VHH binders against F-box protein 7 (SKIP32). Designs and how they scored, part 22

Target 1, 328 residues: F-box protein 7 (SKIP32), of Arabidopsis thaliana (Mouse-ear cress) (q9xi00)
Amino acid sequence: MTSDALTIPSELESALRLRTVQYFITKRPWLDLYGVHVRPVPPFGSTSRKPHFDPALIHRCLPDELLFEVFARMMPYDLGRASCVCRKWRYTVRNPMFWRNACLKAWQTAGVIENYKILQSKYDGSWRKMWLLRSRVRTDGLYVSRNTYIRAGIAEWKITNPVHIVCYYRYIRFYPSGRFLYKNSSQKLKDVAKYMNFKASKSENLYKGTYTLSMSDDKIEAAVLYPGTRPTVLRIRLRLRGTAIGANNRMDLLSLVTSGVNDEEISSTEEDILGLVEGWEDDETHNPDIPAVSHKRGMTAFVFVPFEEVDESVLNLPPEKMDYYVTG
Below, E stands for the ipSAE of ESMFold2; O stands for the ipSAE of OpenDDE; V2 stands for 0.75 times the mean of E and O plus 0.25 times the DockQ between their complexes.

## First folded at step 10 (VHH; framework vhh_7sr4_2)

Design P5 (from N6 with E100T; at its last look DockQ between E and O 0.37; V2 from the best seeds 0.00; counts 0 for: pae E 2.04 > 2)
Fold by OpenDDE, look of step 10:
Structure P5 (fold): chain B 328 residues (1-328), chain A 123 residues (1-123)
Amino acid sequence: as target 1 above (328 residues)
Amino acid sequence: EVKLVESGGGLVQPGGSLRLSCAASGRTFSSYDMGWYRQTPGKQRDLVADITTGGDTKYGDSVKGRFTISRDNTKNTVYLQMNSLKPEDTAVYYCARGYTEFPDYGWTFYDYWGQGTQVTVSS
């Protein structure tokens, strides 16, 4: 009586292994309150054997390959938004390639090799994790600080010295290359944003500088040259922070120092102003006519405004309507 | 949008006088510093005179004692009285609205400019 050991066909083991596709269930407790169950989305790289028929017209009309190509051309923040549209998009956005490209672009100054080392050592080989958690200056908008001070007015009436509130803004646009544009202006964000580019030749009070972001403490060292008959370098120390993880939407001013620079030095280092001032003391000046000054006023924190939100930003409001403006 | 419109420029003989006016649009004229700059072709724009919201004035070295800047907040107008004009004063004169970025340092920046008015001093 030969006990026919039912050889469980190896195909069933493979099917059982395929069934353990750990669905990342994004727990949305608030949806549970409404009786809405969100179906789990399979992890990236998982092959679902069941052809999921998506009834959405857009998915019927747009092949997955084209969807991928569209996403490949999107900015990282747009990818983030796209991930909120539907499950299919969320799944597609999880492709590591999109985040790899974003990371390598964002931290290009560190070099490819260094970025891979950091990826492996600090972010478990996840480009998406690296993008989310590693500090970076945002390049999809402007950092804006709003500063106010009181000035005395002309006493037209004998009894009361009128005072005026003066409002001005600092605008910074960062580039992944380590360059940035700096503009101070009383103009509104919506007007300034249009001219914050390197091609803008006619814009007054637009200055070019170089910056570095520390890998360890989220500090930014930046320097800008004020050209003219008395060239002055503005040294800016910032601390990058965010209101949320990955936001990188705030910068605190740690130090503002203006120093004189001589004409010979400028001619030799037009492209690396930060390098020029490297090692300088805060009280150091290279022009005797321009003392080094460490500024203590006008130290308002920067708020990031994406280009898409420039027109609707509260920063466009007049000072009278922004009396309680807090940068957060 | 703030508009600045200069007037009063023209041709004058050496030793003559001109009075430039700059009318500013908007309601915030009194809150900003005002200045006059001049520029000759191929050269940088130089400060001629500026006046703060408080009425403090500063002059370029070449025009001290000859030029006077003043403002009338009721008319949203800044003036430049130019006396004892010299051929070297020939330039396009620009009106500008400004502010101080570093109140502790006193550096004034200008971000609104007029179209300019030509002043020619010639015999």
Scores: ipSAE 0.672, ipTM 0.867, lowest interface PAE 0.9, mean pLDDT 84
Fold by ESMFold2, look of step 10:
Structure P5 (fold): chain B 328 residues (1-328), chain A 123 residues (1-123)
Amino acid sequence: as target 1 above (328 residues)
Amino acid sequence: EVKLVESGGGLVQPGGSLRLSCAASGRTFSSYDMGWYRQTPGKQRDLVADITTGGDTKYGDSVKGRFTISRDNTKNTVYLQMNSLKPEDTAVYYCARGYTEFPDYGWTFYDYWGQGTQVTVSS
């Protein structure tokens, strides 16, 4: 009896052996994805909604190697026209007003005065330098965390059942306003992306909240409300990072804390959930029936996927084609 | 991809019994929790029963002792045996596939749903 409680069940041992063999044999697309992300193209890849200053967008759509192949197949007259577009594009990206508008939109919550202070003190008065080097959340796609767990089997020590592996995802979309969307789902990225907006029809497990980014340590504080009869706030703490400087395409998940919130507090705040929980300790709850919990599993780092890459992302691969990366 | 098809609904007298079936497609049926929900017109869906991959079950208060959920992983099918049916059990019954966001907690979230099957309990 005590040996059943203290010893790893044989079903889990078989799953561990199988995962080890599969890991050794199969390609590891999740780890390759982490290692393959390159710096974004700084002048153009920083916003998905920038104004159209030029008629051609070929650089945004194609890697340099494919652009060479396209130009190599063009007739001489067409090459001359492409050069004309490239010259106009070069003049546009040297315009400081273009970069100023991008910066003030991206960091709109800090306000104009604070942004000018940071510009002068850290970026030598250059809006372009600030856009390229200052940490910001990406708002032109989704941050995605893929998580797996093995369902603990029965207490029996016989190995008679197949391996049971569950895969689910956390999806985050940030907005420059300080609002964000959070969704948990077992559905794949390509099936979820269309619902990650404030105008979408009601979708299961889609939650709205607010966040802040601290420039001193790249820490994100975020919170959403799980509504219902037992309302629960989820506090999410992240650290922004990238595969290259300025990429901002990764986030480490530092903590997930759920706490009870009372009906009076919910009524007093409209959508500022983060402001509601400001100053709460991790073990604090305002509803004794809902204890505070610091969750330890499901903490896989987030990978950023631009909206134009959603359909082709390796995150859409079925679980048998992905690494079994299990945190905790 | 993932498709859930309910069957076994219909008209039954009070005190009668029905057995609902939900056939699931996809390779990962045995990896996920399964549940039954019901919805009366104009109301939200209510949990009727769920069953984990390990066979642990939970029931809504109004059906406990009368309904039994079970699963057969070899047939990719989940069942709801409904006994001692009452007129209040009249609803569209939906099969659902779920997971837990917090693996150490039993907070099941459902994100795949069937089309539903009508159950009507009346004399």
Scores: ipSAE 0.476, ipTM 0.780, lowest interface PAE 2.0, mean pLDDT 73
ESMFold2 (binder alone), look of step 10: mean pLDDT 78; pTM 0.780

Design P6 (from N6 with D104E; at its last look DockQ between E and O 0.72; V2 from the best seeds 0.00; counts 0 for: pae E 2.2 > 2)
Fold by ESMFold2, look of step 10:
Structure P6 (fold): chain B 328 residues (1-328), chain A 123 residues (1-123)
Amino acid sequence: as target 1 above (328 residues)
Amino acid sequence: EVKLVESGGGLVQPGGSLRLSCAASGRTFSSYDMGWYRQTPGKQRDLVADITTGGDTKYGDSVKGRFTISRDNTKNTVYLQMNSLKPEDTAVYYCARGYEEFPEYGWTFYDYWGQGTQVTVSS
């Protein structure tokens, strides 16, 4: 029997080639029905099952929950193509309850009442318009900043002053709850991605914190605590942007400030580090042993990498191939 | 793949000496800072010593003057010479490789670790 991929319409084949759709389709065991037959559920009261092949197989095999997740990850152009695949996909893409649920999840920290006010005042009552146009952090992958610098080597050797290239990364994972994870490491994206969660065994240099995103200027305020004998707060200020409408796949690093924290301050506010630093100026020192520093190096913009692309991302390339790394 | 393998641990009497070695695999040893940490059960790792790519060294307060860190970039190896050992030096000693996230701080972050070697100082 021929594969049902041979009878798939070209517009459906294009949707199947989207990275997000491929991830969900290939990772689900029930997709085996996709290849050679579809077992339709007959009307209630019938025991007959007839194998047949139907070009609309995908819409019959995907539960609504999976379709919603796939559509929430699509760019506007791809959503337009998906709405042309079949009546179920067109109805699902236009379903205001799907977009309402996606929006309320993405902006859950603002609360339901505030989100309805924004919907009516800025998005003409359209949840779909709000999802596509309102800034949001991506939560289905990692934001990665790749940084390099050059160091002089040992001068006493027979080799005169060797030059060393050091490469390290900043990794950020956001959650819809307003929590986030921050990691700095010389380990590459493919090696760290599996540890970027709250449930993983302890990973070196993995810190948790909270963030906010301002709708008016797309700025993110975030902070983490570097613990230890001399506890230090790292304040991270970012501006969210994208390479296309709705992509939200880039962040500029606006400032990176470290400052010491008094032991009494961390004891009383350890759960809310961002609240602790509210109102601090960039040069404001709270522990004279660890003065405030606004860092000027390691400020490369963040590039978003979906979890399904982690293993093949160009960000895993060694420093010798820096010409292929594109920020922006 | 970066792998760090410690050796040279063991049992010594107070006042004795011991030399730890850490062999690094991979081609980037010379580009990164190297260090030694130690840990007693149930406690955080404490810095013992580190050494930069340029040979600058830093020591924990409890080991200054007694321990010496060195590196041989030709052999991809870092060493810790421990003299005048005390019972409180008993710990698992870990080799680490790191870099500076904030050069203005001089603060090295270590993200590769060995499996550790036991040092026991028993009276």
Scores: ipSAE 0.457, ipTM 0.772, lowest interface PAE 2.2, mean pLDDT 75
Fold by OpenDDE, look of step 10:
Structure P6 (fold): chain B 328 residues (1-328), chain A 123 residues (1-123)
Amino acid sequence: as target 1 above (328 residues)
Amino acid sequence: EVKLVESGGGLVQPGGSLRLSCAASGRTFSSYDMGWYRQTPGKQRDLVADITTGGDTKYGDSVKGRFTISRDNTKNTVYLQMNSLKPEDTAVYYCARGYEEFPEYGWTFYDYWGQGTQVTVSS
């Protein structure tokens, strides 16, 4: 069984060898019109023979090689933030190696070869472009949907039946592996976020599932298994979108279907729930005691919240303060 | 943070009665369904009884006719009156707060739990 050594394309190999800080030149001739002196940066692949003295203490104290190593360990979104610090950082962040690693990690399910093909065919060989323009689920936070429904209260002495607004959330954490965690809870985001990991398997109402993201239409198919004596599968159809290019920070819930699954089927496919329900009709059930249901309630869109913003998110506000909450 | 505190558990003889109480912290008690679950070592937690915000009740099959769940929204407390207790009722009883997500199934999800109170039925 010849281990098909994934032949990394020669171009990718060359990129892997690039451990030096390379800068991209961004020509900004308009800055000269405003009296702003733009220091020339050598083009990518070129070396400058003139020593550039950076007056910033941090740059004097931090060698470029170390800066590179720091950036190499940063998450893509942090790289984005870093690019806003100064020109040197901006140019350093543009190193294709950083974006290559990010892309290969994000779309690892497609394989290295396929990603390379897509890179060349659709994104002009630019990893950064691919990262920005190719749809992907974000893995640096949670997708959260806030759902509300009205519940009747107990009529005590009042002529009018009190009603209550009940708020609950759907939480999704995606992983590049094609796995995701699903949790439904009335608990606040800041509390739930702490336990949204695979190690926390003993947490109540935390479920594991598998998902796929379509390459053509930004649709996500996902499935989760509700364990128990009557196992039920939740099939989730989503549409990934963003408020800005590359944001991927919204998901519309297109369909939510629950179906019964028989015990024999579960035992054979515990790791691929989506595969189990592949090809099933929306009204199909494999347990006569559990009818298939297409749900209409709780169909609110998901909003992405990065982990670093979890504590400050408006989603932590009580329902009374979120009456005008718009998912965007 | 919502806290649920159970009380009223203890040792009782077969045929005896106990009344469990669960006090909930916070101002949102009336907006949520409340339930009682029980668990024995090595087994899953099972529904004993639940009560909706509207006062509708559901009981586990084994406790129907013997147990009664009720709530007092003014006191933020849910009660479980247990009559005609049997040795099989021996368990840790947990109070839980929940909400309905799938009305088609009548599924209530519980996400806040008490620490539990031990009920032992023995001669």
Scores: ipSAE 0.814, ipTM 0.927, lowest interface PAE 0.6, mean pLDDT 85
ESMFold2 (binder alone), look of step 10: mean pLDDT 78; pTM 0.781

## First folded at step 11 (VHH; framework vhh_7sr4_2)

Design Q1 (from N6 with S31N; at its last look DockQ between E and O 0.65; V2 from the best seeds 0.64)
Fold by ESMFold2, look of step 11:
Structure Q1 (fold): chain B 328 residues (1-328), chain A 123 residues (1-123)
Amino acid sequence: as target 1 above (328 residues)
Amino acid sequence: EVKLVESGGGLVQPGGSLRLSCAASGRTFSNYDMGWYRQTPGKQRDLVADITTGGDTKYGDSVKGRFTISRDNTKNTVYLQMNSLKPEDTAVYYCARGYEEFPDYGWTFYDYWGQGTQVTVSS
């Protein structure tokens, strides 16, 4: 597709030439001394809101770098309240540089030029509007899909046709870079969350891949490789949604396809599994011993859990205390 | 959470027998598949045997007819009876608990592992 470079304003062209420094908000040593902890709030209008943020304590302790992290995680209602705390917070919430940095970090894979085009064409030049309204995957936690199925058991005295309920989870962590992590496990969220990073190569069933998010329909394309004696690619198609505008806290699992790959493909595709399977049909396999399969069960929707909420999440409850039915 | 503890390993003469046990902690033992894997230094884990919740068993080619897997759901324990042991069977044996990520097609993935028990077969 031809770039629309001729419509780019001179100010935008100058901004694109600048060495853009993303604000990497980091914890300062004095925050640890004061014991300050900051949490994202749930989307505005949700009935599942967490306790509200305590801004009076924060404004005394936070450098600007951490304040940007706090504001980037707030919903509009709480941002309005934050703007009333003091003059510093009021001007920070209205500062277009804050919103610009948040947007360029969140959609970094599109690049600076494309983000400026989208800003002007769809968001009236407002970085704040773009942040609040444009779809994005959440990268400050895990998307979790809880799946159950029924399995026959061993016949025993008094139990002639036993039935067992198996519970397992799909865990996804997205990064702004376009990389993601996928894990399937029967282990609970609180036990898994600490291993969902690229340095945790020791975790069982943890797979690395890349993803894309389509602006037009909020669809995510992703893929991971299951290595071993029967190498298998897992292709995952999702649709991003939310409980409120801008929440981005839900994903529907649209399709889940496994296909065989041959050893030559494994050797040549090290980091770009999604590129490897580009153009494959759903019934295509490159190893006849491993047929292509479009799976029908194990496809419950994903629920987002921020990292600071993983220990308290209801997803840590045993199956007996969550639901009494089996969906797939 | 779930903890798997193997026992019964040791030194044995070729042609001898050993019985491995794996005790599982936690409430839901009977809901999951169980398996035994083995690993020699510097190599990947190999399937030795697994057993489904329904009692169906599968064995690695090198152990068929010599090894028998079984489970006792009332004791949360899986066993591996190893007969006619060969020096090639020397390895660390791991107990594992798994589930089917793709329930339609029975592909078992193991996400809990024990610390292993050493089995050495030598004259």
Scores: ipSAE 0.502, ipTM 0.791, lowest interface PAE 1.9, mean pLDDT 75
Fold by OpenDDE, look of step 11:
Structure Q1 (fold): chain B 328 residues (1-328), chain A 123 residues (1-123)
Amino acid sequence: as target 1 above (328 residues)
Amino acid sequence: EVKLVESGGGLVQPGGSLRLSCAASGRTFSNYDMGWYRQTPGKQRDLVADITTGGDTKYGDSVKGRFTISRDNTKNTVYLQMNSLKPEDTAVYYCARGYEEFPDYGWTFYDYWGQGTQVTVSS
């Protein structure tokens, strides 16, 4: 019976040398099939690994292995919530495997090896610590900025209001792959959220771009191509921050630069717009008809809205009722 | 929800004139830029004309001197007066509401569209 040694992808071979890889190994044959190790939960105040009767029906009915499988399919934020239910769940959620998977998915662009190096060097080999402390763009919702500007009305028109307030939003959805969707619209969050996916890429004012998150200073470089007869690249510089540790729920807009791009350049790099503009100066343009412009208006910070909160978000209120400033 | 409803399209002879109207729903008509686009089957929508909240107008090169865009904020309506129509002007004309993402740059984005009205110029 040739033990089909799960061919660990070659990329993981180097990672196997790291002590943290020990968490992938279980002595339980049935768990080896899943690469899962469920630790027994000792009774309160005890270090004993002996089975303890749990009066909770759910724990009586649900084996620990299945509980683990359920948690393995949960999003990290849900795991956080689950940890608040009871001691058993809290202990189960602490399994490094859950956080490893989350981390490797979140920072997949860096590669597995690099992530393990960072884990060891900066986060003491703790995936959970890495998840909480390492900056990452959130992918479980949208970053939204509300922007307003004032325009003067036409004096000739008996307009009761000589000043008009225009409100529009910027929406960003990030993906772990280094891609993101960008949309500008005056439409409400709840409506836009429905179309913020790659399948809807043909929708108006929905653009695809690429981004990178700096490893050192929490800065995001992003680029989007505005297609058309005069292709224009929008270069976006952001700073990721959070209202709490691990929240990553704010982005400050540092720079917005529009530049002209040549048609020939676009044809060669449709999938990596950021790469195309790499090294460009802020005043650089590759289309003489389109000057490079650094924009100073519409620089409102982004606020993260999880998909679960999209419908209830205050951002859905009409501008006239928005007496609040959503502070970044 | 903002709705735009176009009217005034139809069949006209070369050299003729049409006036398109677009009625916008809502209370915020005066706050947004308005534009007319046209599209022929299999081709991209092209800007015909736009008008800002301040009354500034822009026209496509092919329609300059022949078409005039105007707006009446009291009626929540934008108009496109089309004179000296040519067969090449045959298209579906769309009304759109827009705003400037980059107010200092003068780049207008449109995110609400009407259903369109057919304009056919034929002898």
Scores: ipSAE 0.761, ipTM 0.906, lowest interface PAE 0.7, mean pLDDT 84
ESMFold2 (binder alone), look of step 11: mean pLDDT 78; pTM 0.782

Design Q2 (from N6 with S30D; at its last look DockQ between E and O 0.54; V2 from the best seeds 0.00; counts 0 for: unsure alone 64.2 < 65)
Fold by ESMFold2, look of step 11:
Structure Q2 (fold): chain B 328 residues (1-328), chain A 123 residues (1-123)
Amino acid sequence: as target 1 above (328 residues)
Amino acid sequence: EVKLVESGGGLVQPGGSLRLSCAASGRTFDSYDMGWYRQTPGKQRDLVADITTGGDTKYGDSVKGRFTISRDNTKNTVYLQMNSLKPEDTAVYYCARGYEEFPDYGWTFYDYWGQGTQVTVSS
């Protein structure tokens, strides 16, 4: 053995500042579950019978599964810094089994055989390379589109009520299974995020659906149902992109189409809305009282926000205080 | 945080009148559409009246000509004047705040609701 305790170098301090690492460390779900019963190991040569405290104890308490979840969310630059921190972190970053499990989960709808073919043909047999470079939707947060429109009045800055700016959001959460959640709301990101799950029954304007991602052109097809006395299907078409290699943190909104649907169609295929509308033209409706509409407004690009960044996102600022405006 | 508080409900005889008020909290009350909905047991909420930021109004067919919606942006309050009340108007009345998901297509979605106020019309 070469060392009994870890010293904290500058790189470890920087890695601990990463938002993904801070999220899991501050949550401490495993320490909270089992308590803090880990006793520090006395140093070699100590004459004390009483235990001493190892200041790097948090390193020794992280389960491999939690540590991998942290690393799977890092960009390549941050992974390089993490691999320089300590032996355990280098081992985790280099372990192909962790990357294999991440890839098979992320692209589970293609199946194991197809994923192996892609691994060998495009990623030189490297699961880590595949994870970092192959397009995938992010499932560890929300995609958020902030939209505004203006209503009525004379636009003069001294008139208190001449121009009204309405702000509303589209929220999307994807799951690796091919299911997703869609919400439109004027409520802000930090108030919505806790309800973006399948267990949040009766949440206002929360809709469930399925999606597909085309690997050839990074297009996403998705659909949800607006139920009620005039049921309407919303078809959402997106293109996945990123601000950096492997980020997958942006989506352009290519089209939004609403179409009428019959009650009989809904009752026969309630679980697969995308399958219900497969093959429909953009001008197709099955209820003439609800014409098909290809919408042109409310089309701002989506920005990805990881769950650990939800509370501090600039998307929570009101329009008059926002010093960063996200445009499509 | 947006909160909507209804008041003015109660018991009234057929043919009578009642005025509902809805006090809204928040800085942007005048930026959003406001509406009144009602619900009888076992039914979905039914539109009673809606008023836009510019003052344009819409009414449900069963109340048109009898009910009047208005808003006072200086008091952050929306009102529903209910005249010629009928037993069929008995319901819990809810105030709501909405926005258009698809601007220029008139699709209003409501994401804030009050707790409701009971209106009972009986002899």
Scores: ipSAE 0.578, ipTM 0.814, lowest interface PAE 1.4, mean pLDDT 76
Fold by OpenDDE, look of step 11:
Structure Q2 (fold): chain B 328 residues (1-328), chain A 123 residues (1-123)
Amino acid sequence: as target 1 above (328 residues)
Amino acid sequence: EVKLVESGGGLVQPGGSLRLSCAASGRTFDSYDMGWYRQTPGKQRDLVADITTGGDTKYGDSVKGRFTISRDNTKNTVYLQMNSLKPEDTAVYYCARGYEEFPDYGWTFYDYWGQGTQVTVSS
């Protein structure tokens, strides 16, 4: 019974050594790429490793090493765009180092070791493949759901419209750390996006929460605490999906549950609200004055909007132009 | 952009009355709930009264029976009639526009606020 000693790849050993240093060193992923040279791109139809003259001025003026450094500082989606520019850029972008850093950042909550295991077992050791195929919440923008409901006006009032349409939005910004910001507002995306950061945490209707993404079924569990005299937790269940492979640009809202939380429980777990409600039944409440309620209204799917597209998004259109509604 | 402008605040003696008004800009006043909050320095903003699009009203416990919230959709204005004022009612009063996200839970969320109007009740 030859114990097949799973040869831990040398890269995993190096990652294990880095665990202790992670807390003290500002992650500068570009430093990890220092000294890495861009491989020359052979001419079409040749296997020659000799330098080829590139007529593009940018390639003549920009050394391959600098090009690599520039790409090392790009976001993964920008790298994707860059790969469409020319053959040289496409080849450069394929460097595993770029995708490794992106993957380790995106799934940092799982830890380095676990990510390497997953890489080997599910993605054939390809960081790029892992990035494209493994589900992840996007952190380069906001998930937005637009919700509407109808209210009847007061019959006694000379109301021109007996029916009123109310529009409000849910905004979610995810962070790789497992934290997220939640905001509900009737304000427009372009305005809200400016305040969707942790520094603005004192803003009205902006809440902090924690979330987890399932490894198996693309489900997100998230919890937010509504502070106040009657602390209430909002439990959010989502399903992450995409309009294209690697897009991760849609979330279906599966469940919204509000429950009461005991003051004593909050004091002990202020930083992990999701942990606090872990294992709770949907009808469970820890405050007798606050019933657990499963909500059925406002279950519109979320659409992802990159920060770069916030100003131009159709979600900024007024409720009167709902014909431009973006469906999940 | 929705703007809310409060008026009618001031100094009043205990037992006196004031009427606050809040004028809202925009075309969608009748579609949203309106509310009055008050805040004292160093304390949290508390609900004084709110009124739904349907005319349903809710009051804070401390003001029940003394204050009355109403709205005039033709004027895009919400009112707070304050009677039998007490020194404890001294605060900055804020008008707010809101919507109901969780109808079964009875929560109204407010996301547009006025600048506030000072109400001082003193002998």
Scores: ipSAE 0.774, ipTM 0.913, lowest interface PAE 0.7, mean pLDDT 85
ESMFold2 (binder alone), look of step 11: mean pLDDT 77; pTM 0.775

